# Miniprotein binders against q96jn8r1131to1294, part 61

Target 1, 164 residues: q96jn8r1131to1294
Amino acid sequence: TLEFLENHGKNILLSNGNRTATRVASYNQGIVVINQPLVPQLLVQVRIDFLNRQWTSSLVLGVITCAPERLNFPASACALKRAAWLLRGRGVFHNGLKICEKFGPNLDTCPEGTILGLRLDSSGGLHLHVNGVDQGVAVPDVPQPCHALVDLYGQCEQVTIVNP
Short names: E, the ipSAE of ESMFold2; O, the ipSAE of OpenDDE; V2, 0.75 times the mean of E and O plus 0.25 times the DockQ between their complexes.

## First folded at step 6 (miniprotein)

Design z3 (at its last look DockQ between E and O 0.77; V2 from the best seeds 0.00; counts 0 for: pae E 13.1 > 1.5)
Fold by ESMFold2, look of step 6:
Structure z3 (fold): chain B 164 residues (1-164), chain A 82 residues (1-82)
Amino acid sequence: as target 1 above (164 residues)
Amino acid sequence: SEEEKRIEELLEKILYLLEKAKELAEEGDPEKARRLLEMAKILIELLMRIAKELGNEELLKLAEKLLKEAEQILKEVEEKLK
């Protein structure tokens, strides 16, 4: 079953059978990773449960292509310089470099209750889903195996893994 | 201390969630009130764990009182959702 890994950012508390992640302090140190690699038939979805609008930036969503169990996570996902493909705001980033200026909705403005999904297609394309609607291919060729990552950054204080 | 600041921040968030949940229940959004109360309970349980680790009996009693308050408000909110 899908759960957040026990290896996570230091400000994260896992609950609800490790399906809910809460950032309990500060604005960062909120990286969590899904325990199973993405495969073409697997849609990983998280619901935004709580936002603190004090901050202007919000969650980061993406994948890492290295083994996550022993990885030493940085304070924020944007500091990942290796094996990372990330969606921030409207941009797509690879290893800290912006590779697409505008893809899908602006993650910084998604309200509470938004369900965000990631899946791979059979060609290794990474798809973003928003409230059940496929937004198309964000990244055309993600190496496998990869794991879904969420950074509960800034506004985002809680997310829960939900079934499709 | 850093631990005392951590506790203060956690307590402030718990109190905010409880107060906001009461407001939402009165303003006719009991579903959101329920979500805030469930988050408050998670944070209160963390506070109880911290209190036990520190051997802080005063803090543990406070956390237990907050948990009872959260559960009572949640009961009232869930009656409104029926």
Scores: ipSAE 0.000, ipTM 0.381, lowest interface PAE 13.1, mean pLDDT 87
Fold by ESMFold2-Fast, scan of step 6:
Structure z3 (fold): chain B 164 residues (1-164), chain A 82 residues (1-82)
Amino acid sequence: as target 1 above (164 residues)
Amino acid sequence: SEEEKRIEELLEKILYLLEKAKELAEEGDPEKARRLLEMAKILIELLMRIAKELGNEELLKLAEKLLKEAEQILKEVEEKLK
């Protein structure tokens, strides 16, 4: 029942019942959002299907606390200055501010086939999962409701929602 | 070690310039983005020369990839400036 919302960045094409997102142009305008709020116990996972190694940076993922259905997305997720907690490269960002220098693996170097997951624990902590392995709490006390966001930035040109 | 640090510092500067240029282009300052991209290209050319002198094919491929990225962003920036 998990799908990407029809409201997405302008360079995105949805397929496979809105479970696959492809960025068809450039390096940006690739934000997609999951259609259900990220509630505790829900593990949202995406698989990296295709990387264009022309670009140096890659996907960004995280959560937003604003309503995504009619949101006018900026060119990149990192331009969201409010209501966004994002993982980019090795960093964790809130309101454009880096709040953690090195967390989990470098997202810019994850290969095709990598499965990335987001999950809230019962205390509201946001966890990153990489190939089924919990990396720990990236962000404590995420406000709710919140929505899982993936930015198909740079190298990452296609992702697919996968079941746990 | 000193050579490795120099390459690492140069890569860090190039990556900073490319990311900042993308940010500025996306936020509506294409003129400043163009200036940062021209600076990045100069540093990438330096990195290419270093890679060739060292016979480091991995580093040369990385520099070529960075140049391709800079050129692609620059094309988009130039379209906005027209």
Scores: ipSAE 0.000, ipTM 0.417, lowest interface PAE 10.3, mean pLDDT 87
Fold by OpenDDE base, look of step 6:
Structure z3 (fold): chain B 164 residues (1-164), chain A 82 residues (1-82)
Amino acid sequence: as target 1 above (164 residues)
Amino acid sequence: SEEEKRIEELLEKILYLLEKAKELAEEGDPEKARRLLEMAKILIELLMRIAKELGNEELLKLAEKLLKEAEQILKEVEEKLK
């Protein structure tokens, strides 16, 4: 089953069989990684459970290609400078550099209840799904194996892994 | 102390969630209320853990009280969702 790894950001508390991540302090230190690597036939989805509008920005979603169990997480995903492909706002980032200006909906404005998904296609393209709708290829060729990463940043204080 | 401040902030957040959940339930959004209550329960359990680690019986008692309250509100909200 899909779960968040025990290796996570310092402000994260896992619950519900490690399927729910809650950031319990501040606005950062909220990175979590899903245990199973992405494979072409696997759709991984998380639901935004709670947004705290005290903060600005919101969750970051993406993948990492390094070993997640041994990763020393920075305070935010944007500080990942290696082996990281991230979706933030409407932008796509690789190792901290923006490689696409406008892709899909603005993650910073997704309301509670929004279900965000990641899926690899047969050619290694990384797709974003929003409420079940394929938004297209965010990253055309992602190295495998890779793991889905969620940064509970800013407004986003809780997410839960949900079944497709 | 820094620990006391952290506990205070946690308590404030829990109380806020409980109150907001009540309001949302009354406003006709019991589903959102339920989500807030579930989050509150998680934070309360964290508070319990902190209390035990510190050996603070008063804090533990307070946390237990908050949990009972959250569960009661949750029960009421869930009935509205039927």
Scores: ipSAE 0.147, ipTM 0.594, lowest interface PAE 2.5, mean pLDDT 92
ESMFold2 (binder alone), look of step 6: mean pLDDT 85; pTM 0.824

Design z30 (at its last look DockQ between E and O 0.02; V2 from the best seeds 0.00; counts 0 for: pae E 16.7 > 1.5, placed apart)
Fold by ESMFold2, look of step 6:
Structure z30 (fold): chain B 164 residues (1-164), chain A 82 residues (1-82)
Amino acid sequence: as target 1 above (164 residues)
Amino acid sequence: SEEEKRIEELLEKILKLLEKAKELAEEGDPEKARRLLEWAKILIELLMRIAKELGNEELLKLAEKLLKEAEQILKEVEEKLK
């Protein structure tokens, strides 16, 4: 079954059989990674459980293409300058560079209860799903192996892995 | 109006300063982040004064939220500088 890796941001507490991640301090140090790589048939979904609207930015969603088990995560996903493809706000970023200005919904405005999904298509394209609806290809031809990443940043204080 | 454009420009500058400060803090340059946050607080206080003079409750609430965010980030940055 899908779980968050034990290697995660400093401010994360894992619960619910490692399927729920809670950021218990501050606004950052909230990176979590799914325990198995994405493959074309795998849809990884998380539900936004709890938001604190005191912060202006919210979660970041994406993939890393390096091995996550011993990676020293930065304070925030946006500081990943290699091996990373991220969806932040409405933008798509590769290694800290914005490669698409607007894709899908604005993640900073997604309410509690939103289910966000990531999957690879057969061509290696990374798809975003929102509440079960495919938003299309955010990133063409992502290198494999890659792992889904969630940064419980700012507003986002809890997410839970859910079944498709 | 011209007043609305001035508010928009001020808000844009504040948001850019906060965004850059967060990036610098997370990239390990807290000294520069601290300076940007101090500047952002000055501009936010100006925005709060403008909101109070206009009686604009929504703008004041936004400015107060931005100030709290700047202060929280500054506190974390100052801990890193110790």
Scores: ipSAE 0.000, ipTM 0.245, lowest interface PAE 16.7, mean pLDDT 86
Fold by ESMFold2-Fast, scan of step 6:
Structure z30 (fold): chain B 164 residues (1-164), chain A 82 residues (1-82)
Amino acid sequence: as target 1 above (164 residues)
Amino acid sequence: SEEEKRIEELLEKILKLLEKAKELAEEGDPEKARRLLEWAKILIELLMRIAKELGNEELLKLAEKLLKEAEQILKEVEEKLK
């Protein structure tokens, strides 16, 4: 079953059988990773449970291609300088560099209850799904194995893994 | 309008300063982060004055929210500088 790994950012508390992640302090140190590789056909989905509108930016999601079980996470996912492809706001980032200006909806404005999904197609293209709707290919040809990552940054203080 | 464009430009500058300050604080340059946060606060206070002069309650709420964010990041930056 899909769970968040016990290795996570220091401000994270896992609950609900490691299927709910809550950021309990500050605005950062909120990275969580799914416990199994993102393989083609697997749709990993999280629901936004709680937003603290105090902050201007919100969650980041994407994939990493390094082994996550013992990884020392930085304060934010976009500080990952190796092996990361991330969706933040409307941008697509690779290892801290913005590689696409506008993709999909603005993640900083998604309301509570939004379900965000990550899926690889058969060619290794990374897709974002929003409330069940495929937004298209954000990143072509992601190296494998890779792992789905969610950064509970800024506004987003709680997410829960949900089944399709 | 010209006024709306100037407000948008001011807001864009504020948002860029806050974004860069968070990045610098997270990457271990808290002194530069503090400098950017102080500049952001000055611009936010200007935005608040403009909002009050226009009677724009939504813009005022946005400016107050941005000020709160800047102050909270600044507090964390100050802890790192200790």
Scores: ipSAE 0.267, ipTM 0.674, lowest interface PAE 3.6, mean pLDDT 88
Fold by OpenDDE base, look of step 6:
Structure z30 (fold): chain B 164 residues (1-164), chain A 82 residues (1-82)
Amino acid sequence: as target 1 above (164 residues)
Amino acid sequence: SEEEKRIEELLEKILKLLEKAKELAEEGDPEKARRLLEWAKILIELLMRIAKELGNEELLKLAEKLLKEAEQILKEVEEKLK
């Protein structure tokens, strides 16, 4: 079953069989990684449960290609400088550098209840799904194996893994 | 039920977004209106998903109606952005 790894950001509290991640302090230190690597055509989804509007920005969603069990998590996903493809706001980032200015909806303005998904296609393309709707290819060729990563950053204080 | 309340809240959010988008379009801020409409569509898609999961045909029909409305407003707003 899909769940978040025990190796996570310092401000994260896992619950609900490790399917729910809650950031219990500050605005950062909220990175979590899903245990199973992405495989082609598998849709992995998380739901935004709670937003705290005293903060700016919101969750970062993406994948890492390094071993998540040994990862020393930085305070934010933005500080990942290797093996990282991330969606932030409307941008796509690779190792901290923006590679696409406008892709899909603005993640910083996703309301509570929004279901965000990641899926690899048969060609290694990483797709973003919003409420089950394919938004297109965010990254054309992602190295495998890779793991889905969620950074509970800024406004986003809780997410839950949900089934498609 | 609690689920019904959640659906009601979602519907309310969608309707508020649509109304606000109309207001903003009339006030001369079509770009902001466009952004609200895009999110309205996203929430409507969520509502459609919920309806399908529950097998609620009436709710699905309502969601489809809302989607058409959102798309119509969006079309009008996009014309203003040309």
Scores: ipSAE 0.000, ipTM 0.177, lowest interface PAE 14.5, mean pLDDT 89
ESMFold2 (binder alone), look of step 6: mean pLDDT 84; pTM 0.813

Design z31
Fold by ESMFold2-Fast, scan of step 6:
Structure z31 (fold): chain B 164 residues (1-164), chain A 82 residues (1-82)
Amino acid sequence: as target 1 above (164 residues)
Amino acid sequence: SEEEKRIEELLEKILKLLEKAKELAEEGDPEKARRLLEYAKILIELLMRIAKELGNEELLKLAEKLLKEAEQILKEVEEKLK
């Protein structure tokens, strides 16, 4: 069963059997990681439960290729300069470098109820799914093992893991 | 209108400054982040004055939201600078 790891950003509280993550303070320190590696064909999905539109930016999601169980998380996923491939706004980032200007919909404008998914294809390509629709390959040939990461940044204060 | 274009350009500058300030604060460059936030606050205060003169309540609310965000980021940055 898919759960968020107990190692997470300091502003996170886990509930619902570690399937719901809530950021309870500030706008950052909200990184959570899925408890098992993102292996090819596994679709990991989270639903946006609550948005506080006081902030200009919103959640970030992607993968990390380092072991997450004892990782000292920075204030935001964008500060990860090693082993990270992230989707933020419409951009794709590798270790803090923007590698694609526009990919998929703008994550800063996704409404509550949006279901975001991450999946590796058989060639190791990382796909973003939005409300069940495959947006295509955001990152080719992701190193393995890798782990799905969600950063409850800015507007996004709560997400829940959902089944396909 | 020309006025609407100027407001849009001002908003774009403010949003860019806030994004860069967050990146710099998170990358461990709080001094640069503070300078960008100070500049962003000046532009936000200008936007607030424009909104008040136009009686544009929605624009005023947006400017107040941006100011709150800038102050929150600045608080984090100042704690790192100690």
Scores: ipSAE 0.254, ipTM 0.641, lowest interface PAE 3.9, mean pLDDT 88

Design z32
Fold by ESMFold2-Fast, scan of step 6:
Structure z32 (fold): chain B 164 residues (1-164), chain A 82 residues (1-82)
Amino acid sequence: as target 1 above (164 residues)
Amino acid sequence: SEEEKRIEELLEKILKLLEKAKELAEEGDPEKARRLLELAKILIELLMRIAKELGNEELLKLAEKLLKEAEQILKEVEEKLK
């Protein structure tokens, strides 16, 4: 059973058996991590439940290769300066540096109800899935073990883990 | 048009300032964040004046949203500075 870890950003409230994450304040401090390592062929999916369109940017998805259980989370995922590969807007970021200008859809414009998925292929390539459709390899050769991360940043105030 | 290009350039500058201000606030430089937010507010107020002059209600609503974002971040930054 996939759940969000109890170690999370300060503005997060977990509910629904730790399968729903809600950011209850501000625009940041909203990082959550899945309770199991992302192993090849495991598809982790979250649904966007609530968007507050006051903010110019939205949800960030990705992986970290550091242990998340005792990590002191920064205010935003993009402030992770070690061992993070992140999808934000249309960009791919590694440790705060943009490594790809345009990949997949613009995450800042995905509507409520969108289902976003992360999966590793057998070669360690990180894939983004959008509403069940594989967008391709965003990052090749992700080191293992790694952990799926969602940052409820800006517009995105609630997500729920959904099973395939 | 040339007017549309100028508005697009102004919007891009505002968005970059807001993004950098959030980054600085989150990484522990609230003084620089405050300065960038004050600059962003000046440019947003310029955008609002342009929108009103043109009678462009959509652009005005966008500028008002950007102003609310800038003010919310500025409030949080100012609390850190106390």
Scores: ipSAE 0.546, ipTM 0.803, lowest interface PAE 1.8, mean pLDDT 89

Design z33
Fold by ESMFold2-Fast, scan of step 6:
Structure z33 (fold): chain B 164 residues (1-164), chain A 82 residues (1-82)
Amino acid sequence: as target 1 above (164 residues)
Amino acid sequence: SEEEKRIEELLEKILKLLEKAKELAEEGDPEKARRLLEIAKILIELLMRIAKELGNEELLKLAEKLLKEAEQILKEVEEKLK
């Protein structure tokens, strides 16, 4: 079954059999990673459970191609300078560099209850799904193996893994 | 209106400063982050004064949220500088 890894950002508390991640302090140090590699056709989904609207920005999600089990996470996912492809706001980022200005909906405005999904197609294209709807290819030819990452940044204080 | 455009430009400047300050704080440049946050606070205080003059309660609430965010980032930056 899909779970968040016990290696996570220092402000994270895992519960519900490691399927729920809660950021218990501040606005950062909230990176979590799924326990299984994102293989083609596997759809990994998380539901936004709680938003604290004190903050101007919200969650980031994407993939990393380095081994996550012993990784020393930075304060935010966008500070990863290698092996990371991330969706933040309306942008797509590779190793901190914006490679697409507008893709899919604005993640900073997704309400509580939104289900966000990541999936690789057979050609290695990374897809974003929003409430079950495929938004298309955000990143072509992602190297494998890769791992799904969620950064509970800013507004987003809790997410739960949900199965299709 | 012209006034609404001025407010939007001020908000854009504040949001860019906060974003850059968070980036610098998280990437290990807390001294630069602190300076940007001090500038952001001055602009946010200006936005609060404008909101009060206009009686715009939503804008005042937004400015108060931005100030709280700036102060929270500054607190973490100051802890790193120790």
Scores: ipSAE 0.352, ipTM 0.726, lowest interface PAE 3.0, mean pLDDT 88

Design z34 (at its last look DockQ between E and O 0.02; V2 from the best seeds 0.00; counts 0 for: pae E 23.7 > 1.5, placed apart)
Fold by ESMFold2-Fast, scan of step 6:
Structure z34 (fold): chain B 164 residues (1-164), chain A 82 residues (1-82)
Amino acid sequence: as target 1 above (164 residues)
Amino acid sequence: SEEEKRIEELLEKILKLLEKAKELAEEGDPEKARRLLEMAKFLIELLMRIAKELGNEELLKLAEKLLKEAEQILKEVEEKLK
């Protein structure tokens, strides 16, 4: 079953059988990665459990195509300059470069209880799901294997992996 | 109104400074981050004065929230500078 990897940002504490990630300090150092590759048609979902509204920015999610088990994570996912496709706010980013200005809802404004999902289609397109609703293809032709990544940045201090 | 436009422009400047300061702190330039945070605090305090003069409690609460964020980031930056 799906769990967060034991290799994670230094401000993360894993609980609930490694299915819940809590950022216990600051606003950054909160990257977590799912323990299995994102294979086509697998829907990986996380629920936003707790938002600390003192911060202006919030959760980032996406995929990385490098091996995550021994990766030295930067302070934030947006500092990844290689092998990363990320959704932040309304934008889509590849290796720190914005490649789409507006995709899906603003991730900085999603409330507690929101369920965010990532899925690859059969053509390698990366889809974002919000509360069960497919937002469409955010990134075409994602290389495989790839791994789902969540950055508990800013407001987002806790997420839990949930079943479809 | 003129006041609303001025407030929106000030907020945009503050938010950009906070975003850039976090980026610089995370990428290993705490001295530049400190400088931008002090600029942000100055503008936030200006926003607080405007909010008080207008009797706008919502804007004052927003400014206080932004000040708290700036001070938290500055605390981490100061720790790195030791």
Scores: ipSAE 0.346, ipTM 0.715, lowest interface PAE 2.8, mean pLDDT 88
Fold by OpenDDE base, look of step 6:
Structure z34 (fold): chain B 164 residues (1-164), chain A 82 residues (1-82)
Amino acid sequence: as target 1 above (164 residues)
Amino acid sequence: SEEEKRIEELLEKILKLLEKAKELAEEGDPEKARRLLEMAKFLIELLMRIAKELGNEELLKLAEKLLKEAEQILKEVEEKLK
């Protein structure tokens, strides 16, 4: 089953069989990684459970290609400078550098209840799904194995892994 | 311990949510208050589970008290939403 790893950001508490991540302090230190690596045709989805509009920005979604169990998480996913492909706002980032200006909907404005998904296609392309709708290829060729990463940042204070 | 720190942070978050919910209810935004209370309830229940796992009766008692408070506020807020 899909779960968040026990190795996570300092402000995260896991619940519901490690399928729910809650950031209980501040606006950062909220990185979580899903245990199973992405494989072609596997859709991994998380639901935004709670937003705190006291903060700006929102969750970051993406993948990492390093070993997640040993990763020393920075305060935010934006600080990942290696082996990281991230979706933030409408941008796509690789190792901290923006590689696409406008892709899909703005993650910073996704309301509670939004279901965000990641899927690798047969060509290694990373797709973003929003409420079940394929938004297209965010990253054309992602190294494998890779793990889905969620940064509960800013407004986003809780997410839950949901079944497709 | 690290566990104690996390529990403390959880408690603080719960208390802040409850406080903010009260304020929002008074300010005329009961829907937002309701949302915060739902989150508070979730976190309180998490706290209860943690307390049980640790065998911490005092913490469990506190969590139960907080739950009652949250539910009471929620009831009041929901009445305002009618």
Scores: ipSAE 0.027, ipTM 0.464, lowest interface PAE 4.3, mean pLDDT 91
Fold by ESMFold2, look of step 6:
Structure z34 (fold): chain B 164 residues (1-164), chain A 82 residues (1-82)
Amino acid sequence: as target 1 above (164 residues)
Amino acid sequence: SEEEKRIEELLEKILKLLEKAKELAEEGDPEKARRLLEMAKFLIELLMRIAKELGNEELLKLAEKLLKEAEQILKEVEEKLK
């Protein structure tokens, strides 16, 4: 089943059979990665469990194409300079560069209880799902294998992997 | 209005400074991150003064959130510089 990898940001505590990630300090150091690569039939979903509204920015969601088990994660996903496609706010970023100004909902405004999903389509397109509703293709051609990544940044203090 | 445009310009500058400062702090340039955070704090304090003059409590709460974020990031950056 889907779990967060034990290799994660230093401010993360894993619980609930490694299906729940909590950021226990500061505002960053909160990168977690799903233990299985994305394939077309796999929908990876996380629920936002707790937000601290004292911060303005919130979680980052995306994929990496490098092997995650031994990666040294930076303090924030946005500092990933290679092999990363990220959804942040309303934007889409590739290796730290914004490639789309506006895609889907603003992640900085998603409330507690929001379920966010990632999947690949048969063409390698990366889809975002929000509360079960497909938002379309965020990235048209993601190299495989890739792994789903969540950065519990700013407002976001806890997420849990949920079944589709 | 003229005042609304002034506020929007100020907010845009603040958000750009905070975003860039976060990137620099995470990419290992804490000296530059500190400078941008100090500028952001200056502009946020100005925004707070404008919000108080207008009696705009929602804008004041936003500015206070931005100030708290800037101060937290600055604290962590200053630890790296020790």
Scores: ipSAE 0.000, ipTM 0.099, lowest interface PAE 23.7, mean pLDDT 85
ESMFold2 (binder alone), look of step 6: mean pLDDT 84; pTM 0.811

Design z35
Fold by ESMFold2-Fast, scan of step 6:
Structure z35 (fold): chain B 164 residues (1-164), chain A 82 residues (1-82)
Amino acid sequence: as target 1 above (164 residues)
Amino acid sequence: SEEEKRIEELLEKILKLLEKAKELAEEGDPEKARRLLEMAKYLIELLMRIAKELGNEELLKLAEKLLKEAEQILKEVEEKLK
């Protein structure tokens, strides 16, 4: 059973058996991590439950390759300078550096109800899925083990883990 | 129209400044973030004046939302600068 770890950003409240994450303040401090490593072919999915249109940017998701249980999370995922591969807007970022300008749809414009998925293929390629559609390989060679991360940044104030 | 194009360009500049300011604030350069936020606020105030002159209520609401975002980021930047 997939759950969010109880170690999370300070503005997060977990509910629904740790399967729903809500950011209760501000626009940041909203990082959550899945409780199990992302192993090949495992599809981890979250649904966007609530968007606050006050903010211009939205959810970030990706993977980290360090152990998440005792991490002191920064204000936003893109401030991670080590062991992080992230999708933000249309960009792909490695340790805070943009490595791809345009990949998949713009995450800042996904509406409520959108289901976003992360999956590793057999060669370590990280895939993004949007509403069940594989967008392709965002990062071709992610070290294992790695852990799926969601940053409830800006507009995105609530997500829930959903099963395929 | 030329006026609509100028408004679109102004909005693009504001959004880029806010995004870069957030990036710098979160990446450990709060001093540069503060400067970009001050520039963004200046341009947002210009956008608000244009919206009022045109009687464009939707554009005015958008500018007010952008100002609130800039102010919130600035508060967090100032906390880091202490």
Scores: ipSAE 0.118, ipTM 0.608, lowest interface PAE 5.7, mean pLDDT 89

Design z36
Fold by ESMFold2-Fast, scan of step 6:
Structure z36 (fold): chain B 164 residues (1-164), chain A 82 residues (1-82)
Amino acid sequence: as target 1 above (164 residues)
Amino acid sequence: SEEEKRIEELLEKILKLLEKAKELAEEGDPEKARRLLEMAKWLIELLMRIAKELGNEELLKLAEKLLKEAEQILKEVEEKLK
């Protein structure tokens, strides 16, 4: 079964059989990683459970190609300068560099109940799914193995893994 | 309008300052983060004044929200500087 890895950001508390992640303090230190590599055809989905609207930005999601089990996570996913492809706001980022200005909906405005999904196609293209709708290829040819990452940054204080 | 453009530009500057301040605080540069937060607070207070003069309730609520965010980050930054 899909679970969040026990190695996570300092402000995270896992519950519900490691399928729910809650950020219990501040606005950062909220990175979680799925316990299985993201392989083609696997759809990993999380639901936004709780938003604290005091913050201007919200969750980030994407993939990393480094081994996550003993990784010392930075305060935010966007501080990862190697091996990271991330979706934040409307942008796509590779190792901290914005590589696409506008892709899919604005993640900073997705309401509670939104289901966000990550999937690799047969060519290694990374897809974002929003409430079951494929937004297209955000990143072509992601190196493997890679791991799905969610950063409970800013507004997003709780997510839960949801099966298709 | 020209007025709407000015508000958009001011808001863009505020958001960029807050984003950079959070980045600097998170990457271990709290003194630079503090300076950017002080600049952001000054611009947010200007935005609040503009919102009040225009009677724009939504803009005022946005400015107040931005001020609270800036103050929370500044509090954490100042704790690191102690």
Scores: ipSAE 0.407, ipTM 0.738, lowest interface PAE 2.4, mean pLDDT 88

